# Miniprotein binders against q93zb6: the designs that were tried, part 5

Target 1, 365 residues: q93zb6
Amino acid sequence: SSSSSDPLLVKAAKGQAISRPPAWMMRQAGRYMAVYQKLAKKHPSFRERSENTDLIVEISLQPWQAFRPDGVIIFSDILTPLPAFGVPFDIEEVKGPVIQSPIRTEEDMKRLHPIDFEKLQFVGDSLKILRREVGEHAAVLGFVGAPWTIATYIVEGGTTRTYTVIKNMCHTAPDVLRALLSHLTKAITEYVVYQVEHGAHCIQIFDSWGGQLTPEMWERWSKPYIEEIIHAVKKRCPDTPIVFYINGNGGLLERMKGTGADVIGLDWTVDMADGRRRLGSEVSVQGNVDPAYLFSPLPALTEEIERVVKCAGPKGHILNLGHGVLVGTPEEAVAHFFETARNLDYQTLFQNHVPAEKAEPELVV

## First folded at step 2 (miniprotein)

Design c3
Fold by ESMFold2-Fast, scan of step 2:
Formats: sequence, structure tokens, C-alpha cells
Structure c3 (fold): chain B 365 residues (1-365), chain A 89 residues (1-89)
Amino acid sequence: as target 1 above (365 residues)
Amino acid sequence: SEVKEISPDDPEVKKIAEEAVKKLSEELGKEFKLEKILKAYEVEPWFEDGKEYYIEVEVSIDGKKYRVRIRVKITYDGKIEILEVEIEE
């Protein structure tokens, strides 16, 4: 059970009584910050920035120093662990991530091996430093891609507009795809445990590409592997809450709840009140302010934050955006978001009397 | 982390910006004219649901210039979808 010394975000994830919602942002460190832009000009390789301990720590702490969010997520990439279990990749200027040797056959799978953490020491070292730097003032978050999302990168050879290879494998090579997903499930489980052992208070699982599946296909090709990861992690790291997020998850909320995750992240297109009703009180929620609201006047942003918080309820809510922070977002708006979250008080928000219902309905003869 | 600046002079960026401004004009029933591409960014792998671009453009309407920020997604069927738009007069 969480003690009173646990970070606010961890208490919220566990549905414990707290005085305000904790807040952090997906894509919290990044290009919208002037300090990040300067660093990226000096270190233009994304792989350098995401695989060097000093750079990872500096970048991850940039929003912490500026805004004091309740969560500090390690600056990393969803593909970062891939070389450690046999899948090398590169990031090309125009194409983005490229996997030169995709895995599509039983023979290709022989290149896979158990995850080698000597190749990921920069992740473990960075998490230890982040945990030390934030102390008890914030939760350190690690993250990982779900097996379906990672498999899509591996079999497609990078980013895809059609999902042709992986969707065809569901029909033409289902045993190969199941074997790949099983291997990824084992590697991902070990990577999550590694992150927890090295300082992560909380882990977020991203199944962004799971939103491209029908609910039936997602239950067949993604859900079982996520359930296996969550079960294994909870057995080995029982005090670590797990957040689960899918882009475009409106059709999947009840199924996402079924994975055993502690917190379900809501996409910005989902109405928070509807999402809360559908999920019930036994899980916590994260989100889901539209990232575009950060371009609105500050009073409008405050009003939207308060609206979302009121819909989520007085416990079990991690305030976030419904998607990552957008390029060009004003730093002042991000500062205002976190200041607004810190100044909220659940007692004040929920003690206000709702105006009495009208005594008479509007009637026309 | 997830955002990489791309040259406004990149042929792919020019094509996407032209198509996005055309689609925005159609959706809003206004005749936006693309004057300049000010900034362009491609999303690096963080949320992997296709290619996303964040483009800042200068457009003109009725002879007046506006700065427009457009977030654009290229869907798996190859079409451009406008996710977000912000117009500053």
C-alpha cells in the first residue's frame, strides 16, 4: 500500500485520497521549449539525445526545472530497447525511423535474442539520476510500447500509412506474428521491470497503433499480450502503478480496463464525463485536456482544466493532455497549466452547491 | 524527443502544405491563399499512428495576412486529415 510519503501522482494512480490532481504532460520535454531547441542544435541526432545519459537527464529535467510538474518522464524513444533484443534501427532525416532488416518470417525471428541490458545502461543510469534529482517532489515515469505497436514498426520496417505487412500477417502468417508478439511480450516485461528497479515510480504503456485495429482485432492481437505484461509486472513489482494509453481509444475503453491497468489514459476526443462513467470507480483515469487549448487565452485554459477535473471526480485522476504537447505551444501556457493544477483544491471544487434544478419544465401547449 | 524540424523548402513539406491549405479552405468555406511556409516539423516516433506534420504558414484572405498553425495527419489511406488549426489575425 502507498504510504503518505509516496508522490502525489502515485497516490492518484492508486485511487487514494488526495487534495488535488497531480499533473504531467505527454511529450513534456521537447521542441516547444527554447532550452531544448538550443540543445537539439548542438546535438542534432535524435539517437544521440535519447541514448546519452547526460543528455537524457538534462532534457528530462528541463520541464521539471521550468514548470515543476508532478511527473517527470524519462526522455526516450519507443524504439530505444529494440537493438538490445536484436532489432537495430536508424532515424533518417525525411523518413524518420527505419528498420533496415524487418522481421517477417520464422527465419528472420532467429535474429531475436533475450534483452541485453548492458546495451541499455544509459536508461537505467538516467532513471537513477532522475529519481535522485526529483526526490519526493515528483514521480519518475518510465514507458514502453505495447507488443502490437512495436511489432508494427518491426514488420513494416518503420512508419507506415497502410499497415499492409502486419495486417496481411494476421491472415497469411498468424503463427509467425504470434511468435513475434510473444518474444516482444517477454522483452517488454523485462524492460518494464528494469525501469522500475532503476527508479521509475510508474510506467506508461503506449499502444498508439492499437487504435488502428477494430475492437475484435485488438482483443485478438494486442490485449492478451498487454494483459500478460501487466500480470507479470504486478507480480514482480506490486507497488508500481501502470498507466495504459491508446490514441483514438473511444471504442476501446471497457476493453482497456480489462487489461488490469491501474490508470486508463483518455484520448482528447473522449468526453471525460462519458469516459469516467464507462470505466467506473475501480480504475483511475489520466487526461484529457485537448492540447490545442494551450493556444487559447489563459482564462479559457483555466476554465477547461477545471471542467475536466470536475468531470473526472475528486480522486483517481492524473491531469494530462489527451495527446502530446504540440509544436509551437507557448511555454507560458504550459507554465499556466501546471500552476493551475497546483492551485486546485478538491474540497473547494466539490463543496460548491450546484444551482437548484428549475422547479418547472419549459412547457408549450 | 518526438519533433524534428524540416526545411520549409522540402518538396514533401511544400506538397503537404498546399494540400492542407486547400483542404482547410474547403472545410471552412473560405479561400485561403498560401503565401509562405514559415516552419515545418515532422513527428519523431512517440505516438505511432501514422505520419504527423506541424506546419506554420502565412495565408491571405481578402488581402489580409494571417499566421496559421496546422497539425496534419497523413492517414493510412494516403489522405491528409487536419487535426488542429489555429488562425492568428
Scores: ipSAE 0.000, ipTM 0.230, lowest interface PAE 14.1, mean pLDDT 84

Design c4
Fold by ESMFold2-Fast, scan of step 2:
Structure c4 (fold): chain B 365 residues (1-365), chain A 87 residues (1-87)
Amino acid sequence: as target 1 above (365 residues)
Amino acid sequence: SEVKEISPDDPEVKKIAEEAVKKLSEELGKEFKLEKILKAYEVETEEGKEYYILVYVSIDGKKYWVFIIVKITPDGKIEILTVEIEE
């Protein structure tokens, strides 16, 4: 493989020399875009939009057509693979994701089976189309939820603000929870490989609910399973970088680096200079402009982007928000973010003053 | 409806956001703490004023962005029309 043919984002993920940071945004397709809102009115079911190949492709391409980010993430849901290994769910307009039959006991575990990719062809087909449409100009990103995050949805029965059931299971049913996490680890590993084989240049692992654990609990209940996934994926897909992101990850950075991920995503609460210092140059970073800056005057947004880029350094940085794009974000601010990223030049940004004075001439006596 | 952007520092906006976050805490059975008001709009309708407010809240020490649409009823009470929570 030729590293010169890799998309800019992949080169950044691998810490290779590049002229500027690549940029993309988490939750890139969504409610902030007028074109998405029009399509959602025509196709009001989120399950339909996330499980129909034509709609997935159309939605995934909306930000790229409008803003030309350096990464195009497949429009999908982290719960999408669940029915394929025995956990059906619905998405209700008011309640959000609902899992009618939570898994909490050894008896419940009998419903799980190995992942069936015949039920996920819409993901593979969508990735193939996206790779053909944008692969010359942008990286195609796949993604997956980490075992802890997915287990939380399964055990809680959907969205939770308390994490009571899963946290209690750590103490009262640890063998059941370990068995569930192990099954999820195998299914997730296969799903990541499937996405890579069907066109993803790069995969992001989201452990969104991992931030609700203390560092010691995360080390026990999440990190080992993520390490197993990354290790297995790197053996089978050695050229594919893995990005790892946790909401509220300030206390976890060194432990996240320890997973073997190529890129650590910093959330918006982490100072980029501090995060870079703590992580060092051995790993690349992603982020981490505060999404709230997209509501600021455009010159202030430019200054913040340049500040973050300078703190991250001249290589190994994927510019992003430190969180997903918020509802109500102005499209003009998103356009400005990507235009600013395209106009950056590392050589210019990191030039030191070179003395213009010549050495004094030798005195002739 | 006429839409007008209002300063997040406006006393009326602060009062409405605090009452909305308190009501949201009661309805969802969790303690939401208002950390910051990021953006606010006043919308005049035939049935009174509505406020579109983007706030930053903490729930059990974790931070969330919350978009709230609030209606002021004729008796001066707050009614939450829409809430979107983003982690």
Scores: ipSAE 0.013, ipTM 0.430, lowest interface PAE 7.2, mean pLDDT 86

Design c5
Fold by ESMFold2-Fast, scan of step 2:
Structure c5 (fold): chain B 365 residues (1-365), chain A 87 residues (1-87)
Amino acid sequence: as target 1 above (365 residues)
Amino acid sequence: SEVKEISPDDPEVKKIAEEAVKKLSEELGKEFKLEKILKAYEVETEEGKFYYIWVEVSIDGKKYRVLIYVIITPDGKIEILVVEIEE
C-alpha cells in the first residue's frame, strides 16, 4: 500500500507495474541550458553554486521547470561532503578540484573524523525545499561517490589521469588504503541516510573511477565497501531505492548486481538488450541512450529512445542517458527526450490484445 | 604538479586546440569550428602533460565557449575531455 503513492521513478526502481518508463538525465542541470549559463555568469564560483542553498535549489529546479523530468537530482559536487569529515578541498580555475593535504599514510589518517552535518546544512536544506517544490510529480534524487572513487581523489590530491598513487597503495600500503576506505564507508553511509532523511526519494552511488580497475581489483578494492553501504542504508531506509552506476567497462555488470543495489545503471557503450539479459529480472536497469543521439534529428532520437525502452522491457526501467548530458546539447533535444518518455505507453509497445475468452463474431447480414 | 599559463598564440596550444575540437566533433557527431583560443594552461605531472584550454567554437551558426581538458598520455596519445560549455 505504501508503494501506491511513490513517484513513478521509485516504482520503476522497485520493479513495480507502471504504464511507462520514468526519465531523468545524469548532469541534468548545467551549461547546456541558457538559464544556467546566465546564473553562472552572475555567480562564477562553482563552490558558491554548489554550497549555497538558494543557488542549489534554483539550479536543480531549472530542468524540472523547463522539461518536467520524472527525477530531480540535487545540484551538488561529488567532493561536497569531504570537508565535513576532515578533507578540505578547493576548486581552482585551472586544476579543478584540489586536495591540499592528500591522505597517504597512517599519520595522515589522524586528520579524519566522523562526518559533521553542521557543515552540510545547505545539502539538507536544499533537499527539503526540492521535495516541497516537486511534491509527488517527480522523485528527488540525492547522490554520493563510492569509497574507491572518493579515495582516489583524496590520495591523488585531486583529479587523476593514471591512478598511480592509489594503484601503488594497493600493493605498498594496503592496510592504510583499507583503513581509509573503511572510514569513507562510514561517512558515506551517514551522508546517504542524511540525504534520505532530508527529502531524497532515491540515491545514486557513482563509482566513476571503478571502471579503471580490472574486475578482480574492483571486487577486492571497491565492491565490499559498496555492499556495506547498501546493506546499512537498506536497514535504516528500507523504502529508499539505490541506483548504482560505474562509468565504463560493461564487464562489471554481474558484479555490480551482486552489491545489492536496486537499479544498475548501464553505460552508453553497453547494448541494452545484452545488459538486460546479463542482469536478469531480479534487478532494475537505468539508461542508456547514447548522449550523442541528442545531436541527431528528433525522429532519429525518438527511434533510439523507443529501441532502448523495448530492449529494457516493460518493467524495472528508468530511462536515462548512458552518460552525463554532453556540453552543447540542444535544449530542444532534451525537451524532446522527456516529451517522448511521457508519451510512451507500455501497453502499446509490448502487449498484443489477448482476450481471456475468444468470442466468435456474429454474422451480420 | 605545477600550473603555467600559456599564450593562446603558442603553436603547440593551437595544434592541441585544433585536435581537441576535431575530437569533440567526432564524439558529438557534429562539425564544431574552432573560432578562437581564449586562454590556455599547461599542467605537468609525473604522469604526463595536461592542458586546460578555453576556446570559442561554432556550430550551425551558434557560438559556444568551451573549456577543454586535454590529456597527453606518457605514450603520446591525446585524450580529450570536454569539461564545460557556455553559449
Scores: ipSAE 0.000, ipTM 0.246, lowest interface PAE 12.5, mean pLDDT 83

Design p2a
Fold by ESMFold2-Fast, scan of step 2:
Structure p2a (fold): chain B 365 residues (1-365), chain A 81 residues (1-81)
Amino acid sequence: as target 1 above (365 residues)
Amino acid sequence: SPEEIKKLIEWAKLRLEFAKRLAEKGDYEEALELVQFAIYMATYALELAKEAGDPELIEEAKRLIEEAKKLQEEIEKKLKE
């Protein structure tokens, strides 16, 4: 809801008045934490860790217990919902995600079916527990991959470097690709609603591979499906803000705003002041501290956090990294990031504030 | 500006160094993601340097792309094994 009972992060997402930016991190739980590494040694299968309710809850709460971020994102994988609508996968230690039977033809499409939530109860159960555990102190975040990004995994058979199969399908099998993207759009919409109904305050859509498309191709092959998802979710879950993030999104910001998302996540390559100017004040922003700053001396990290916050402006900002937390990131730096966010005060920072849209534009040429 | 192009090159270099460290530890999947990101940013910096007509930045970006592609090939070879 839009009430004063909403968590700080939800208020920021909706552009409501708040005293400081809320903060969370993409890839918040994971290998950079000693407690996660110990748990992973006891439970070496990534699928076990991401598909067992007790383990999902324990892992998701590890950064909450250590750092008290303003958001707690469910520990999961972008591919987690795939078996529930007909696409089996596995995660191999060396190769990463492997799709046993890629979908590339009309015949392959016959394996797809509507999403079966009996196969995803561990997600719903985990969200309910997380919501209970964080109480009023944080927002619970769910997430999902965008249709283009998920289709890329499915047709490529896993992680891809070249995007050869999916790019070739744009030319040689466009009707098959559109049918796949349409099926994914319906499954993803239902999965987002499922997460909201089971406790998520906020949802982030990741179109990680959308940044590999030209803006014109992204508008053709990704944007319409994302718009359909956002429109459908907003009708069914009107109080739930949606965050939209693309890796390498500098050329796509205005088009991303056009999807109807409440919050646009900026990657680390976008200057926050420029991004804010381009997006305006009608939409909220998330990000975008370069994860590399977490390897810098703590005073330098503080200065960078304050710089980003000042550039984003006194409302509608969710402080985050511009990319996921990197393996080997010092836990002390992560703790300092969240402590710095908690100690910020908009009244102090924005004495005599000048909005970004009235600032001098920066030149990259 | 030349300073902004140089910063993109610097960021790509940092990502490439992280990728090398992860590859040394055997974390090939994460290393591959970072090296791809480094190639992406260095390629973007190269295009901007070409538009700016700056030979030094063009050469620096090209060298970085070559270095990153060599690491990518090494990581991909390890992933096949």
Scores: ipSAE 0.000, ipTM 0.237, lowest interface PAE 15.1, mean pLDDT 87

Design p3a
Fold by ESMFold2-Fast, scan of step 2:
Structure p3a (fold): chain B 365 residues (1-365), chain A 81 residues (1-81)
Amino acid sequence: as target 1 above (365 residues)
Amino acid sequence: SPEEIKKLIERAKELLEFAKELAEQGDYEEALELVQRAIEFATLALKLAKEAGDPELIEEAKRLIEEAKKLQEEIEKKLKE
């Protein structure tokens, strides 16, 4: 239900009338901040930082304390939920995430079980604290990886350069891969609902590896599972908007729209005006300032932000970068980005268009 | 001085650790930038260690360059996919 108490970001996600675009950044907390670097030296294990409630909360709040963005995303890892449904992983220095017992056969599938939230209380506890700390002033965002992206990690045994094992399974073991994707779809759906129930105003789905598929392969092996998740989540959490992002998504925009997501995140290589035209008015958009603009002189950054906002239009836009914040990004530029967003005014930018009065929908589809 | 060389080595190690963490998160472009900076600091440390004639610092800097180049190759391979 629409509410005047909804955070600005949630109103934008729902396409409601607002006075300016809300703003947040992918990889909002991180290495570009001196306070994060100091904390990471004291707590060098990434798993410790992403699985300890106090550290998760402290890290997630670092950009909010410094910059006051309109969204605060929980500091976490895409692989965090895996041990809770039967897929333990380790993080090795030179290899990154390692899944020492990959799932590739029907026998391997027997290790999977329904998601156990006793193993994920640090996520729920962190979200509750974040909601309490910022919920009146900003939206709390949770996130999750899409089934194809998560399956790729599980099947490949970690990060992959070639996708040879999972792509080969599409031909040699399609029933096993479908069973894995189905199990992941159930686990991911429960994990999204868990995050919402514990404080998330909004959820972003990342299908990072989906951008490496041809459109036909993505339609077959990723899209149906994402659609199932979105449908199930919207039925159980009807007031929670879902943002869908794929890196390198220029060729997939219309197909991404078809998933039922409320907001489509645009990669920085997509022209915002073109993306808006292709997506139409049925969905909101997020993005898509090139992260490299944060290294430009501040007036040039202001001009680019205003250009993107004007192309996105006077409603249904969550201002963001088209990629995550780059390492070495000046904190002054990040502060300027959020200050610029706060000082924008849709009425001034769109002189011949004012936000429409809220109208009672005649028919809901 | 040996103290200045050690600071360069420490900075290179820190950058390399951060690069590994970013690569673990799938942030390969940013990881590559940090790896390249780590190689720069370690290479400068190696040059200064050779000038100072300090065999321990020379060996440490060389090992760090080799570790960083190995990670660079892995990241570049992932970026080509």
Scores: ipSAE 0.000, ipTM 0.228, lowest interface PAE 15.5, mean pLDDT 86

Design p3b
Fold by ESMFold2-Fast, scan of step 2:
Structure p3b (fold): chain B 365 residues (1-365), chain A 81 residues (1-81)
Amino acid sequence: as target 1 above (365 residues)
Amino acid sequence: SPEEIKKLIERAKEFLELAKKLAEQGDYEKALELVQRAIEIATFALELAKEAGDPELIEEAKRLIEEAKKLQEEIEKKLKE
């Protein structure tokens, strides 16, 4: 029941009064869908699929056409903006993302330049089309990686298991790492604003690698840059809510709240009631159904959705999974998830019933 | 992330152990459903491990898929009986 004035998801993000939680899923478009698998066979290059406007739009709209979620996130990659500010990458079949020329020294930093949006027109064009297509019925979501997460890819040369290079730079080259994080913060801020100007109602920031830091190290190496981005974006795009998500965030919730984000996404391992209590009622929450519940019988999935919604409270909740949708997830379960969300009613779920025995007695004087 | 992939592998193991328990109890239809879910989750973990370029996680996910498929064959054989 989204409108063109402010979609249900945006109202929830702002903690406004609504009748039910809006719902969307991280990794909403993907391999669990037969239509996506068919398209991927015809267009096997991930970079082709994520950098061609027609394909981005088609893929982003596949879950919209099938399930009518309250949010439509642009099909893209966390590394997509990197070439536009001087960091080329490729995606290899076995290794995944590869950055052939990592940045690790002051000399390497000379390759960085201000973000060039001529190289990202496919993002802007796709967002304009998505906003036109679904904006009256659903929120269009953009997203971006946090500076720490992006820096980890850049200095490691791709994905990493050990985090050896970036951890070493914290101790042996902290000034270089701070300079890189500062450059990334500026580029990311501009990229978020670009997405909003081209049609995104809402932006999610992913700090996927932030969970690998101790809370004290995260406060030093990630939080300040995220705060800077959020502050700058809110000043330039005051009507756009920001969702902030970290995998494995149970130890970081209060610190995440401190970033100024409107919505904190909860990992599936966090108890929603506990997370809500720790964050307070004035901050909105997103999540956090375990993606594995989509493999459960439909009645059990309904019970879990209702449990999570009741724990989150009667406002300021964006229903989601606590992590991305898994490959092999039944499409029927995804359809049921969104149908369940649409059929929820906060008044029904949170009614205060006064038993007859506690009713005030009739006065006879 | 490697920790997220490990969590997926752990969940696939949990489904596999539950499938084994249900098979031992004679609930072959439910056991089959859970072992298929274990295979799906482990296959996703394998895909992510390949994208991450992590040989140890690739090997662990492959072994888990092989173990789950073995149990699937045993359950399917029991259902034919």
Scores: ipSAE 0.000, ipTM 0.180, lowest interface PAE 19.9, mean pLDDT 87

Design p3c
Fold by ESMFold2-Fast, scan of step 2:
Structure p3c (fold): chain B 365 residues (1-365), chain A 81 residues (1-81)
Amino acid sequence: as target 1 above (365 residues)
Amino acid sequence: SPEEIKKLIEKAKRWLEYAKELAEQGDYEDALELVQRAIELATWALERAKEAGDPELIEEAKRLIEEAKKLQEEIEKKLKE
């Protein structure tokens, strides 16, 4: 499809001229919405909700029906593709994600196999339906976890606060860890292409736990695999922009730019003006309104949205929160966020913009 | 205004109570995120109260932040178990 027919969000991701920032929210389907809470009571298993096509479609469309965001992300879990390449999991109330049999040795690696899309039909079917339902009014987003983040779940056996097992494997079993990351890179690449082929306009890569690494460790254990994925996807799906997000990414921005991603998502703790300066004009940015502003008075939320938009600049900005929507967020505030985004106009916001001088005056007579 | 600040404090209190209910039900991840947001809202209310020069609202906001931080520590302890 031509660039003129692309959804607003895709145009922004590509740094094309547009009249306003597109907007969507990470975790926009979820517990803050009354309609989601009612559905979750009828279908209490998260895995049922994330693996049934009808439920995925219904849940994914709830924010779109209520708020008309410029992006509709498929309702899914970061662990959803894991069983399809040999890693079963479950989700428990207290512990969250649990990997029944962690992979930590050469023997454990024998359980891995190439990704089997027969086990992921519900993802492809859901994306096709979402693409049809939103038409030209929004971009459909798919997503995937980065190899380091996925490997951390697999190796740790679920969620971890210390990352001790995987960090120790960097020193005690680096060949096993490299083999696991390589397998994940291949599986993730195929999963991204699968999502694009089935209707995703745009893909977001989450390296949620990459932010727990020092920059030097992230360069060694995460960045190369992300670069490989992005390179391979760009070869096979050249028109699909890729958004890259890391929780706590303030120390990693310049390195994230180096991955080849089209859009860098900024964490809520990063000042947008600083982030934009550090990244330059060659990439687009996403974010990064503090989710806490959704609990503030609406005029304060409007002021913060306008501040963030002005700092990001008149193109190459996808307005978002710097983190996912939180349980307890007022639906009125979410509605206001999207209405504010729709009412913005770049010409009005930047009507008196004059480029700053690059150099100080020379003191020459 | 004092009335506006009081509404912010009341809202933060409601979210803190909701976080307590979620923790009681075992929803520790959701409870943690909500208590963190209650802290941020109460902190914002504290700054407004300081600007308004209202000692009672300043004290109320500080107490709410302290209560929320205590719950945050309890939830974090449960998630480590």
Scores: ipSAE 0.000, ipTM 0.291, lowest interface PAE 13.5, mean pLDDT 86

Design p4a
Fold by ESMFold2-Fast, scan of step 2:
Structure p4a (fold): chain B 365 residues (1-365), chain A 81 residues (1-81)
Amino acid sequence: as target 1 above (365 residues)
Amino acid sequence: SPEEIKKLIELAKELLEWAKKLAELGDYEEALELVQFAIRLATYALELAKEAGDPELIEEAKRLIEEAKKLQEEIEKKLKE
């Protein structure tokens, strides 16, 4: 593939010279949009919406049609690939994700099998359609959960607030947990490659629950498996950048850089200037406007966007929120965010004009 | 300045109202993020108001922090259930 023909977002991910930061949002399609809410009323099952090609495509394109972000992420669920390798799940209206048969023992592990892509054709088909629809105007993003995050759902039986089962397994059944993480690593690697082969320009790895670990525990139970995935994917898909994101990652930035990811996503609690300083210029950054700023007056949002962009520097920055778009976010604010990003110009923002930036005169005593 | 402090308090109030709406919808995780942001802004406004010696702004910021912390506790209780 030609680097000069890459979408703006891919060029930024690779640290190439560009005129402005590309922008997209985590949870870009969703409940904050009136059109999504209307569709969800007609198709109330989240699994139906995330596993039907026509619905996936329609939903994924809703923010692109409305706001023209530089990235279009496939509408999907972090648990979507699980049935394809032996872990059935459901999504309940009140409880959210439920794993019918959690995996906690060696006997439970026998249910796992290599990933079966015949069960995931709706993902591949959706990515192909999205790639066609956005053309050269945006990057198509795929995504996947990291092994620790996926294992947490599997062993806890769904969403957890305490992490009791998985934390207990670290001490009482570490060999079972390592075997599960190893299986997930292989399945996730294949799923990432599948998404790239079917149209994704870029992949984001989410280790949403990794931020709940101490740095030492994350080094033991998450980092090695993520490194293995990134290494394997880069060998098979060397032109595809990988973005790595953890909620609550302030204590993990240097360790995240060590995974080999091209782009480190900063959560909203990290000051961009501090994060950039800690990561250096050899990796790209993504983020990290606090999603709550979308509820502020539009001039304040503009000022915050410009502040973040200036702190990130004139290359290697994918403008995003530091977390997903919140339910109830005004669509006007989202439109303003993307319009602001399109109107930014690195030459204007970083020009060193003598009258504007004149140093104080030297005082001779 | 008093106007700068008032703007911070106004922004924190807006965030708290959105957090209440999200909590009503059962979106407790998102509501928690907004209420925590409101607390941070209101706390910063309180420190500025104390430095400025403005009793009215001190009282307003303290009241807002108290209201936000009450909502935070309610949301955290729902998330633990």
Scores: ipSAE 0.000, ipTM 0.278, lowest interface PAE 13.6, mean pLDDT 86

